# VHH binders against Glutaminase (glsA), part 15

Target 1, 327 residues: Glutaminase (glsA), of Synechocystis sp. (p73903)
Amino acid sequence: MGIGVNSDPKVVHHQSIPKPNAMAIANYRAITTKQWQTWVEAARLQALNGKLPQYIPQLSLVDPGNFALDIGDQNGIIYEAGDTDLTFSLMSVVKPFLWLYILHHRGWQWAEQKVGDRPSHLPFNSVEQLEQDGGYPRNTMVNSGAICLAGHIPGATIEQRCENFLTWLNHTAQCQLWLDQELLASVHSLPNPRNLAIAHLLAAKGYVEDATLALETYNQLCCLSGCLKDLFKLGLMLQCPQPPLQPDTTARVKATMAKAGLYEMSEAFFRRTGFICKSGVSGLILACLPAPSPTIFACYSPPLNEEGNPVAPLALLEFLAEFTSRN
Short names: E, the ipSAE of ESMFold2; O, the ipSAE of OpenDDE; V2, 0.75 times the mean of E and O plus 0.25 times the DockQ between their complexes.

## First folded at step 4 (VHH)

Design d2 (framework vhh_vobarilizumab_d1; at its last look DockQ between E and O 0.66; V2 from the best seeds 0.70)
Fold by ESMFold2-Fast, scan of step 4:
Structure d2 (fold): chain B 327 residues (1-327), chain A 121 residues (1-121)
Amino acid sequence: as target 1 above (327 residues)
Amino acid sequence: EVQLVESGGGLVQPGGSLRLSCAASGFTFSSYGMAWYRQAPGKGRELVAGIYSGGSTSYADSVKGRFTISRDNAKNTLYLQMNSLRPEDTAVYYCATSTYEYGSRTWTDYWGQGTLVTVSS
């Protein structure tokens, strides 16, 4: 949580991962195919109670029955279900990788001057939280933090900045993400007054040089798209980093995900389960699971709960948490 | 207690139509999503159609354009209109939902007993 309870949001913090409650080491490879099938069916039934986001037109038109799941480690896939050919946008799942990019290229000492690492108890797009904090973003997993970081990607233009980030991410993770131009047009088709207010406040307080450049770069990064295999490879990069990517850098990203990756429920969920997660409004959860071998959970299901987290992926993680806690 | 009771199954010729009904009780029907599943002998259970919170619907690719899911909240009833039936649609059809139990703070899945649909000449 940083350096305790401090009312000054600009105070330097030592990053720490909240400690989960004691839990047994899980052997996910011992789980039967029939058990996985039962959990998938139950999770998809719970998803009937979710809703599609209405503020991005293209996302409101997807089939709510879309589903894809990979769980695995560096030795390969443990279990796979659903339609693995489905494509989806990363949306907020891009935020950990934007944080990783900035830490890798600029370092922690520079980054902490622009963005904090404290949890937020207000919604991910809260202008009021940023106002209360004097324009200093709470953490990199809320919109204000990600917009701020997007403003500091190297490049002369929005397009060059997006391309530099995408090229680095595809090369480092060995994936094939692409910019969904139709989704980007959909994002531009409706006003987003909260993100506009956030970008202007960041510029007014000196955290970014150009509000428009920061916001439009962020919009392009959120529209980066791929398939389940790409999402799984992004998880492998976080859990099993390869040189020149430093393990300490991926550990810092995962620490922020533990504090803020599932919006308001992040800290409580991590403390109870030990699962480090990031959700995206397109229906994604990417999770890093404790196990003898670092394990990745990558799941796509569009229906969201009231907090904005995907219902079926979250239900599956709850089933896994219960499995790991049982004698 | 939550109960789901299916009806409307039967024997039809290929190209025929059937309308299945599911009578629901014991929960606030209008607040929860509902689904139709099917299971043929020797096969796993398959999601056929879902009606979601907020009114969105989904269909398995094998039935899209032929089947229509709908609901009547005043009657606590879920429907599946099945048109252009094929021999491969032969299965037991199940109505299903998941409801939140506030006392235990858990989701519980409920399934009907099933209704048999046979498509044969």
Scores: ipSAE 0.725, ipTM 0.908, lowest interface PAE 1.2, mean pLDDT 89
Fold by ESMFold2, look of step 5:
Structure d2 (fold): chain B 327 residues (1-327), chain A 121 residues (1-121)
Amino acid sequence: as target 1 above (327 residues)
Amino acid sequence: EVQLVESGGGLVQPGGSLRLSCAASGFTFSSYGMAWYRQAPGKGRELVAGIYSGGSTSYADSVKGRFTISRDNAKNTLYLQMNSLRPEDTAVYYCATSTYEYGSRTWTDYWGQGTLVTVSS
């Protein structure tokens, strides 16, 4: 006659989020500190079931309990939790900003000759998808697109190309990113035959001039590192572009993120929530949230799910999506 | 029905040791990560240590080198060995987990009732 575990206050159920109204406007400042603390606790319990990536040795050695969260807008931080001084590599989170760089400096008309802007039918690192498309990458959020664009960053050496991109990004977003040489060495320590095959196919089909230069520039860009404040500022640049950045340019980048920023779940998640996200295997999600004031979610938590998305940041976004559907 | 039952708390002098246990039932224990949290009077609940489903561990800075989280999957038991105890370690200690139900696609958080640790100078 007693009620089961679900009526005991020591049991908290987190069911599938009901479908919200698309693009609903939310007031994230209405969320209480106690509610945020409850959500962070729940998200970090879920992360106990994530795993660190094994294919990059230095990433497999980080403290899986690392956590940092900022959510805010141009008027300041709404909520902050964890250790915001922790540093991390951007990994795939760099890809939207590489796309932004190319669109800003070369324009859409030039860029569409090198890379498409549509979803991939096959995995993000697929050589087969690139072959089926005659060497023309599906979009910039997959490895073939990012390697292609990295091959078009100007510079006399690989290091100068990375520095040109880094300097532009730091200046434009007011960040303090740097190239993590120890992480780069870790990336070099393991073969990546898929990325090598991608780079050679791009060169063979005329989409880059030099396969080795494109691939190594891409590797260095993935090893750009910073802290949560830097990640938040990168998000502000997408949401609040300032001249000379054109609003249409950041809008294109966000449209690509909505289609492809969370691996296979990207389109479904965007249609359900309106959240525009990019994840990275170091444990990052950067998200643009719909709101009257352009809002940024920046979160670091290393444990990943089977799809390669960080567990705790994704859980927090699910809690936020549920909140917006109910308010 | 998932249950988590802590034991092993008590009164200890500074510098002493205690070993907490958490008996778990109602889920596939070896498949899920587990954590110890603590709550001092008038304070929020804080993470002390976690053991992740892949076997890696994490500790709060305040307990690193003094506490060790471990598990015995054959006995469905989570442990916290606490050495070099300090008065600031005084708290109610909870074990916790979150499990995923594939049929309903939901996460459920489970917490024990807690065990009191008092470190008295």
Scores: ipSAE 0.756, ipTM 0.920, lowest interface PAE 0.9, mean pLDDT 89
Fold by OpenDDE, look of step 5:
Structure d2 (fold): chain B 327 residues (1-327), chain A 121 residues (1-121)
Amino acid sequence: as target 1 above (327 residues)
Amino acid sequence: EVQLVESGGGLVQPGGSLRLSCAASGFTFSSYGMAWYRQAPGKGRELVAGIYSGGSTSYADSVKGRFTISRDNAKNTLYLQMNSLRPEDTAVYYCATSTYEYGSRTWTDYWGQGTLVTVSS
């Protein structure tokens, strides 16, 4: 059954992005190259204290010194550093775009029956939280939410479902993302009992029809891979949506990112820095400033802190926030 | 006070070897990652090698296979073994780290004074 594009304008529930404390419009174009270099150097030094993930073998083998940065807006790149030709997997960074896909094709009224929009105080892979909530995922940025939504991508096979999503995303964002089969094999090499439990609970409670299909589709979506330019374009799609994508749809996704994109630290980080973020275990952070600033921050640096967020990108965002507060 | 003191630089012929040392003090050395940077005359400072707190290492492409970064936590010392040195390796080499200040909840970067490595026939 083809998911009909629900373009009903009535689906726009204004979920207000929490107002950051300091909506100071920073002119990032006024920042000198020397200042950027100083921040990048400092961020990379901090990253020496991060760690690579161990639960996905292929991600444990990447060079921890890998680094790429793009910051820009609808007019182009403001600053670039590192090796922008490096490839990486999206992992959890795919979750906002899965959310976007579902909102665009099904609408929020349908989606709210399957997934909530509340922050989590428990880890992103918590089974306990899902149990407590009666099988209703807390939000779309935790694994239970993402697995649930992945289970509702149309397609006869898991591969077709992934392809349907990928094709739509590449076309809409003008990206060249691809499924990394080697990474997928690596993901399969180590069972994830938490995700498995999540998927089965979702199925048992009627939120997905097939636990295996939902989970495996999610796994494939996580293994979608690209380069920094793709990540930047994904940010551009969120900040500057083009028809047929509705601005209210992207706004809802960004609101969810503000609440849950960096897991437990999301709300505090947003209030302090003004940045809406989504992080991934591969070392990615995609960050956006809310309106009126269309700033997009795309950064790849594999070393993670204890919370599972990339160290260097977070440091850079803090520097930018400080800069904004002073200017 | 955090201090980083480099040593081991000098004049060496092409193809030769040097071992740099960085003596660290004023922080829990074993808890933090360390790096070597270098700055050649008229060029910007560049990362040469890093050793992460977890023990992983990373190298600039220009030094891969020739340089080895290591540490001795018991001695609070960082090392850079440089083999097969080339004239283009001529630079001031700096030891660096970033430490967390719990009181201010900020990271602070620290650099040594540097040690000169000259590779020339």
Scores: ipSAE 0.666, ipTM 0.885, lowest interface PAE 0.7, mean pLDDT 93
ESMFold2 (binder alone), look of step 5: mean pLDDT 88; pTM 0.873

Design d3 (framework vhh_vobarilizumab_d1)
Fold by ESMFold2-Fast, scan of step 4:
Structure d3 (fold): chain B 327 residues (1-327), chain A 121 residues (1-121)
Amino acid sequence: as target 1 above (327 residues)
Amino acid sequence: EVQLVESGGGLVQPGGSLRLSCAASGFTFSSYGMAWYRQAPGKGRELVAGIYSGGSTSYADSVKGRFTISRDNAKNTLYLQMNSLRPEDTAVYYCATSQWTKGDYELTLYWGQGTLVTVSS
């Protein structure tokens, strides 16, 4: 109708309303199989620059070429590569789930009396940091925090405490983890004077009742083992909690992972990528990725970098971060 | 500047042996892991063997017990000793490494030109 006709695209196209944060709209299902294969080849090559952990004999003997990857969401697997039947121990990947267990059963206000939520600038097994903090663990992702929390799992014996945790975790995540007794014997075969000193300091300062009970329970939890499907389901539990788990409880666990899940690199990596990660010295990274559908990254590759993080899983996360920033 | 040059490929009868070499230049060879890949006609590229900067090795199940990867850091050379060769080992063999570049936040893959191994009577 004549001169001065004005059409506003936002009125005509309701779906053109701006969405917050471009990273939140990343669609990992749009990534081609050829692109995934290229990234997997590159990551596995980079792993050749890594080292196997020498302080746990059984972990020093695994095939460093072992590899398994799942990326997916609540609707299923987006991409899968490697040998999905490989089994591995959780090691430090158990720490977020120990934190989740304690928060779920004892609550936030009780838990914060036993462990902090601040990042550590010293190694994950630092006795000096715990001494400087008066026996109060810096966060739940360092050994002192996890040993402290393991001391508060209910049960009459170390074995019953581990079983109570394992039964809860398997039921809640719908997975099939088991205690690897051979790995536990391997952990006991060499002294760990730092973890022993940590446990004694926690007991001396009143944060745990029994140093040996706390440390031995922690050792058993680190030796809980599974396959790639189990690791992926643990990630689903964090991203898509089901009753009776409270969403604020999983949010608190993920906040601690963002601060301390990849040791010294945690905060810098999270700020740059938005990825929430936890690594374990057996070669695992479990990550929560920002997306319209909450996405899980579960990857196993034994070789570690100098910080103790798995080389190939970390390289894959770097490729994903660069891809999403460019697209 | 990074260069990888493979040699030692050729025609060999089943049950025979070959030794492949890869001459590396343009980087601190001893500080990096190295790998051998192969690509058979009509198939994708597969990892055959890897050697870490610390000396640990890994092998594809198809070649375990028959192939040996080794390195000579003084000569900047990677080797693949191939024994008990089979017709299915026929492929172009590639020397490879990966390095962080651009301030250690971009991963760059480096491949050689490849060397042809034909196992046939």
Scores: ipSAE 0.078, ipTM 0.599, lowest interface PAE 5.3, mean pLDDT 85

Design d4 (framework vhh_vobarilizumab_d1)
Fold by ESMFold2-Fast, scan of step 4:
Structure d4 (fold): chain B 327 residues (1-327), chain A 121 residues (1-121)
Amino acid sequence: as target 1 above (327 residues)
Amino acid sequence: EVQLVESGGGLVQPGGSLRLSCAASGFTFSSYGMAWYRQAPGKGRELVAGIYSGGSTSYADSVKGRFTISRDNAKNTLYLQMNSLRPEDTAVYYCATSTFKWGSRTYEVYWGQGTLVTVSS
């Protein structure tokens, strides 16, 4: 970027915000323990049809039978299953919280100059989409949007930028995330030519000042790690924001998740179910569920489908959607 | 259509070995993950071992190092090699698989009829 460099024309937001086809209200607390156990068993069986990601060596070596589930609300846990002591990296689940950080500190008017909020029907790491859009990222849930925003976190170094974000997130969500240094080394062990091309295109078009700084900050944020309790608390922060977080700010984040949180399937899934989701390649889905009380779904299971979404968490969400549509 | 038939169960002394087999038919066996479950008298059903469509395996902590899950895709057969058997391994063992049909939004779980393993002195 430089002084006097003109940005490409802003994308006009003429499409309505996504809305579900029906308001299916379900009392998740009415679901029996036996029903939950049946769904968990079925979802874990379905996970046998998934595969571990191969492009991050540390993630390729995890036990694919790992599983942990929390569903709950502000009044507590509704149902819990699996091994709650398991730890995992957020990967792309960090993206909604990076968006929340930028909106909270910089505001929407600034953020709109750097990133759009339209759905994408191309892969999350598409260089071709960013090229078509003149270097202006389609939304904050694709890699180009997140890399762009990571480039604007304050700090003199990559480490300071990551630490500033981590300290804010841990304080705001009341969780205890940490940077997994071994996973970060694993991420650096294999080339990622698409993310590198994205970062350079963002810099060439003036959306970030330094391609390497933006990309490396983004890599560190993806390697932030925690346990099921931390993931649940992150969801609680989105559903039940406390001051100084504004409900309008968390609503904007959730609107983007509805459009783009599950890659290509996001908008169709949201319109059918009303579920607002974000997946991560480590095996995570974090979801905000419609209910009489704001409900959080936090699930970890490493095997992924062909789109890169975790198989068992997605199967559980399909069971919940069917329950909701029947009740 | 989809059918799973277990065999190889029986009475064995503590410290002995058994190999269970599951003959699968009615689906493209090589495209699906497979699992072994067990149900001991008076207990709920427990996942023992899984073999994923990509070839990776997973085991319950209670059987790690003693049991080995494997498959022969040419024969449409799943195996469970059980070594160093203990009285607490006494259970009915079930072969299982699952399919999700996204277009119809149907989830189908298939179970065999089970094969009894009794570990007794």
Scores: ipSAE 0.219, ipTM 0.676, lowest interface PAE 5.5, mean pLDDT 86

Design f1 (framework vhh_vobarilizumab_d1)
Fold by ESMFold2-Fast, scan of step 4:
Structure f1 (fold): chain B 327 residues (1-327), chain A 122 residues (1-122)
Amino acid sequence: as target 1 above (327 residues)
Amino acid sequence: EVQLVESGGGLVQPGGSLRLSCAASGFTFSSYGMAWYRQAPGKGRELVAGIYSGGSTSYADSVKGRFTISRDNAKNTLYLQMNSLRPEDTAVYYCATSTWTRSSGYTFTDYWGQGTLVTVSS
């Protein structure tokens, strides 16, 4: 917290802060299979201390022992573990790609009129934060920012807007994501008064035209689902964008992830590790890792910590950070 | 009501073996992950071994290769086979699980046994 990276006596740093992306670069291909297996086993053990989401019924019923990991780059997979056939919803991991979609189609100058790019000091679903900011969302990684952006996807209906986004994302990332209708019904089965209040405040302040359209489009996007291979390809799109995606656009998305991708811990974690992450409450972390070849970390493990970040994926990133700090 | 009852602890010489058991009741045992934790005198509680509902296992580095976690779903029983015991394995060992309840709004709830003492000493 704050200046903690240079104050940590347990960590050897290759670069001084506050320039975390100047951190010394690790060769992940030099890590042995035995070392990976040891870290995976330790991370999975730590996941037994976590909890499943309380507010989404279908997510509360998954096997907490589910696990899948890919780490790799444009040249292929470096290490793979767990059950790679498992399917999961993106949940908040969709937010970077919604931001990418809006930046690609509308541009930065338009987007900054609707959503900020500052870290949030309150939880990701805070109505109080949005009220304090006069209805202007703090950043695209909090619920208010994502709901706002979902309100601006083109389409005559909620379904058409979701389809337009999904078609673009699948084509651009070479993924096969689909809308999980059962999960969407599960999301609708319990009240979410915070997201409803957020959507109404956005509409009242003029940041979206229709609160219901914005919120329901956002709900459908969070229920987009895939497998580990799809998640890895989403990461590859961020790290190694291909035309017509502009590298400056993906860099802007990654900058927002560094500030807000892991809720309250985002900026401190990025400053300490140089890792750019986004978590989702289904148990996902997608991370962009500094390396001579831009590296993707894609991990699924349902149990979450108190902040809502997945326990096992986060533990693995901590092991990697410690390894890279020691060389 | 969820109940976990550990047994099998005792005094053993260094290099010896013990088998701990945990009898579970009040939930669908086969559907939930189970774990063994331990707490040494003057130290915090640490996770030793876990077994998921699908049967996959994980171990703390300090016990890997020496301890084996297993389950018998027909008997609603969790086991910890402890081999090559060391003085630093001296602790109270706890059986733990987490259960889900649809009627309580899908809340995850942790349950612990009362513990069984393992003393490794000459």
Scores: ipSAE 0.006, ipTM 0.277, lowest interface PAE 11.3, mean pLDDT 84

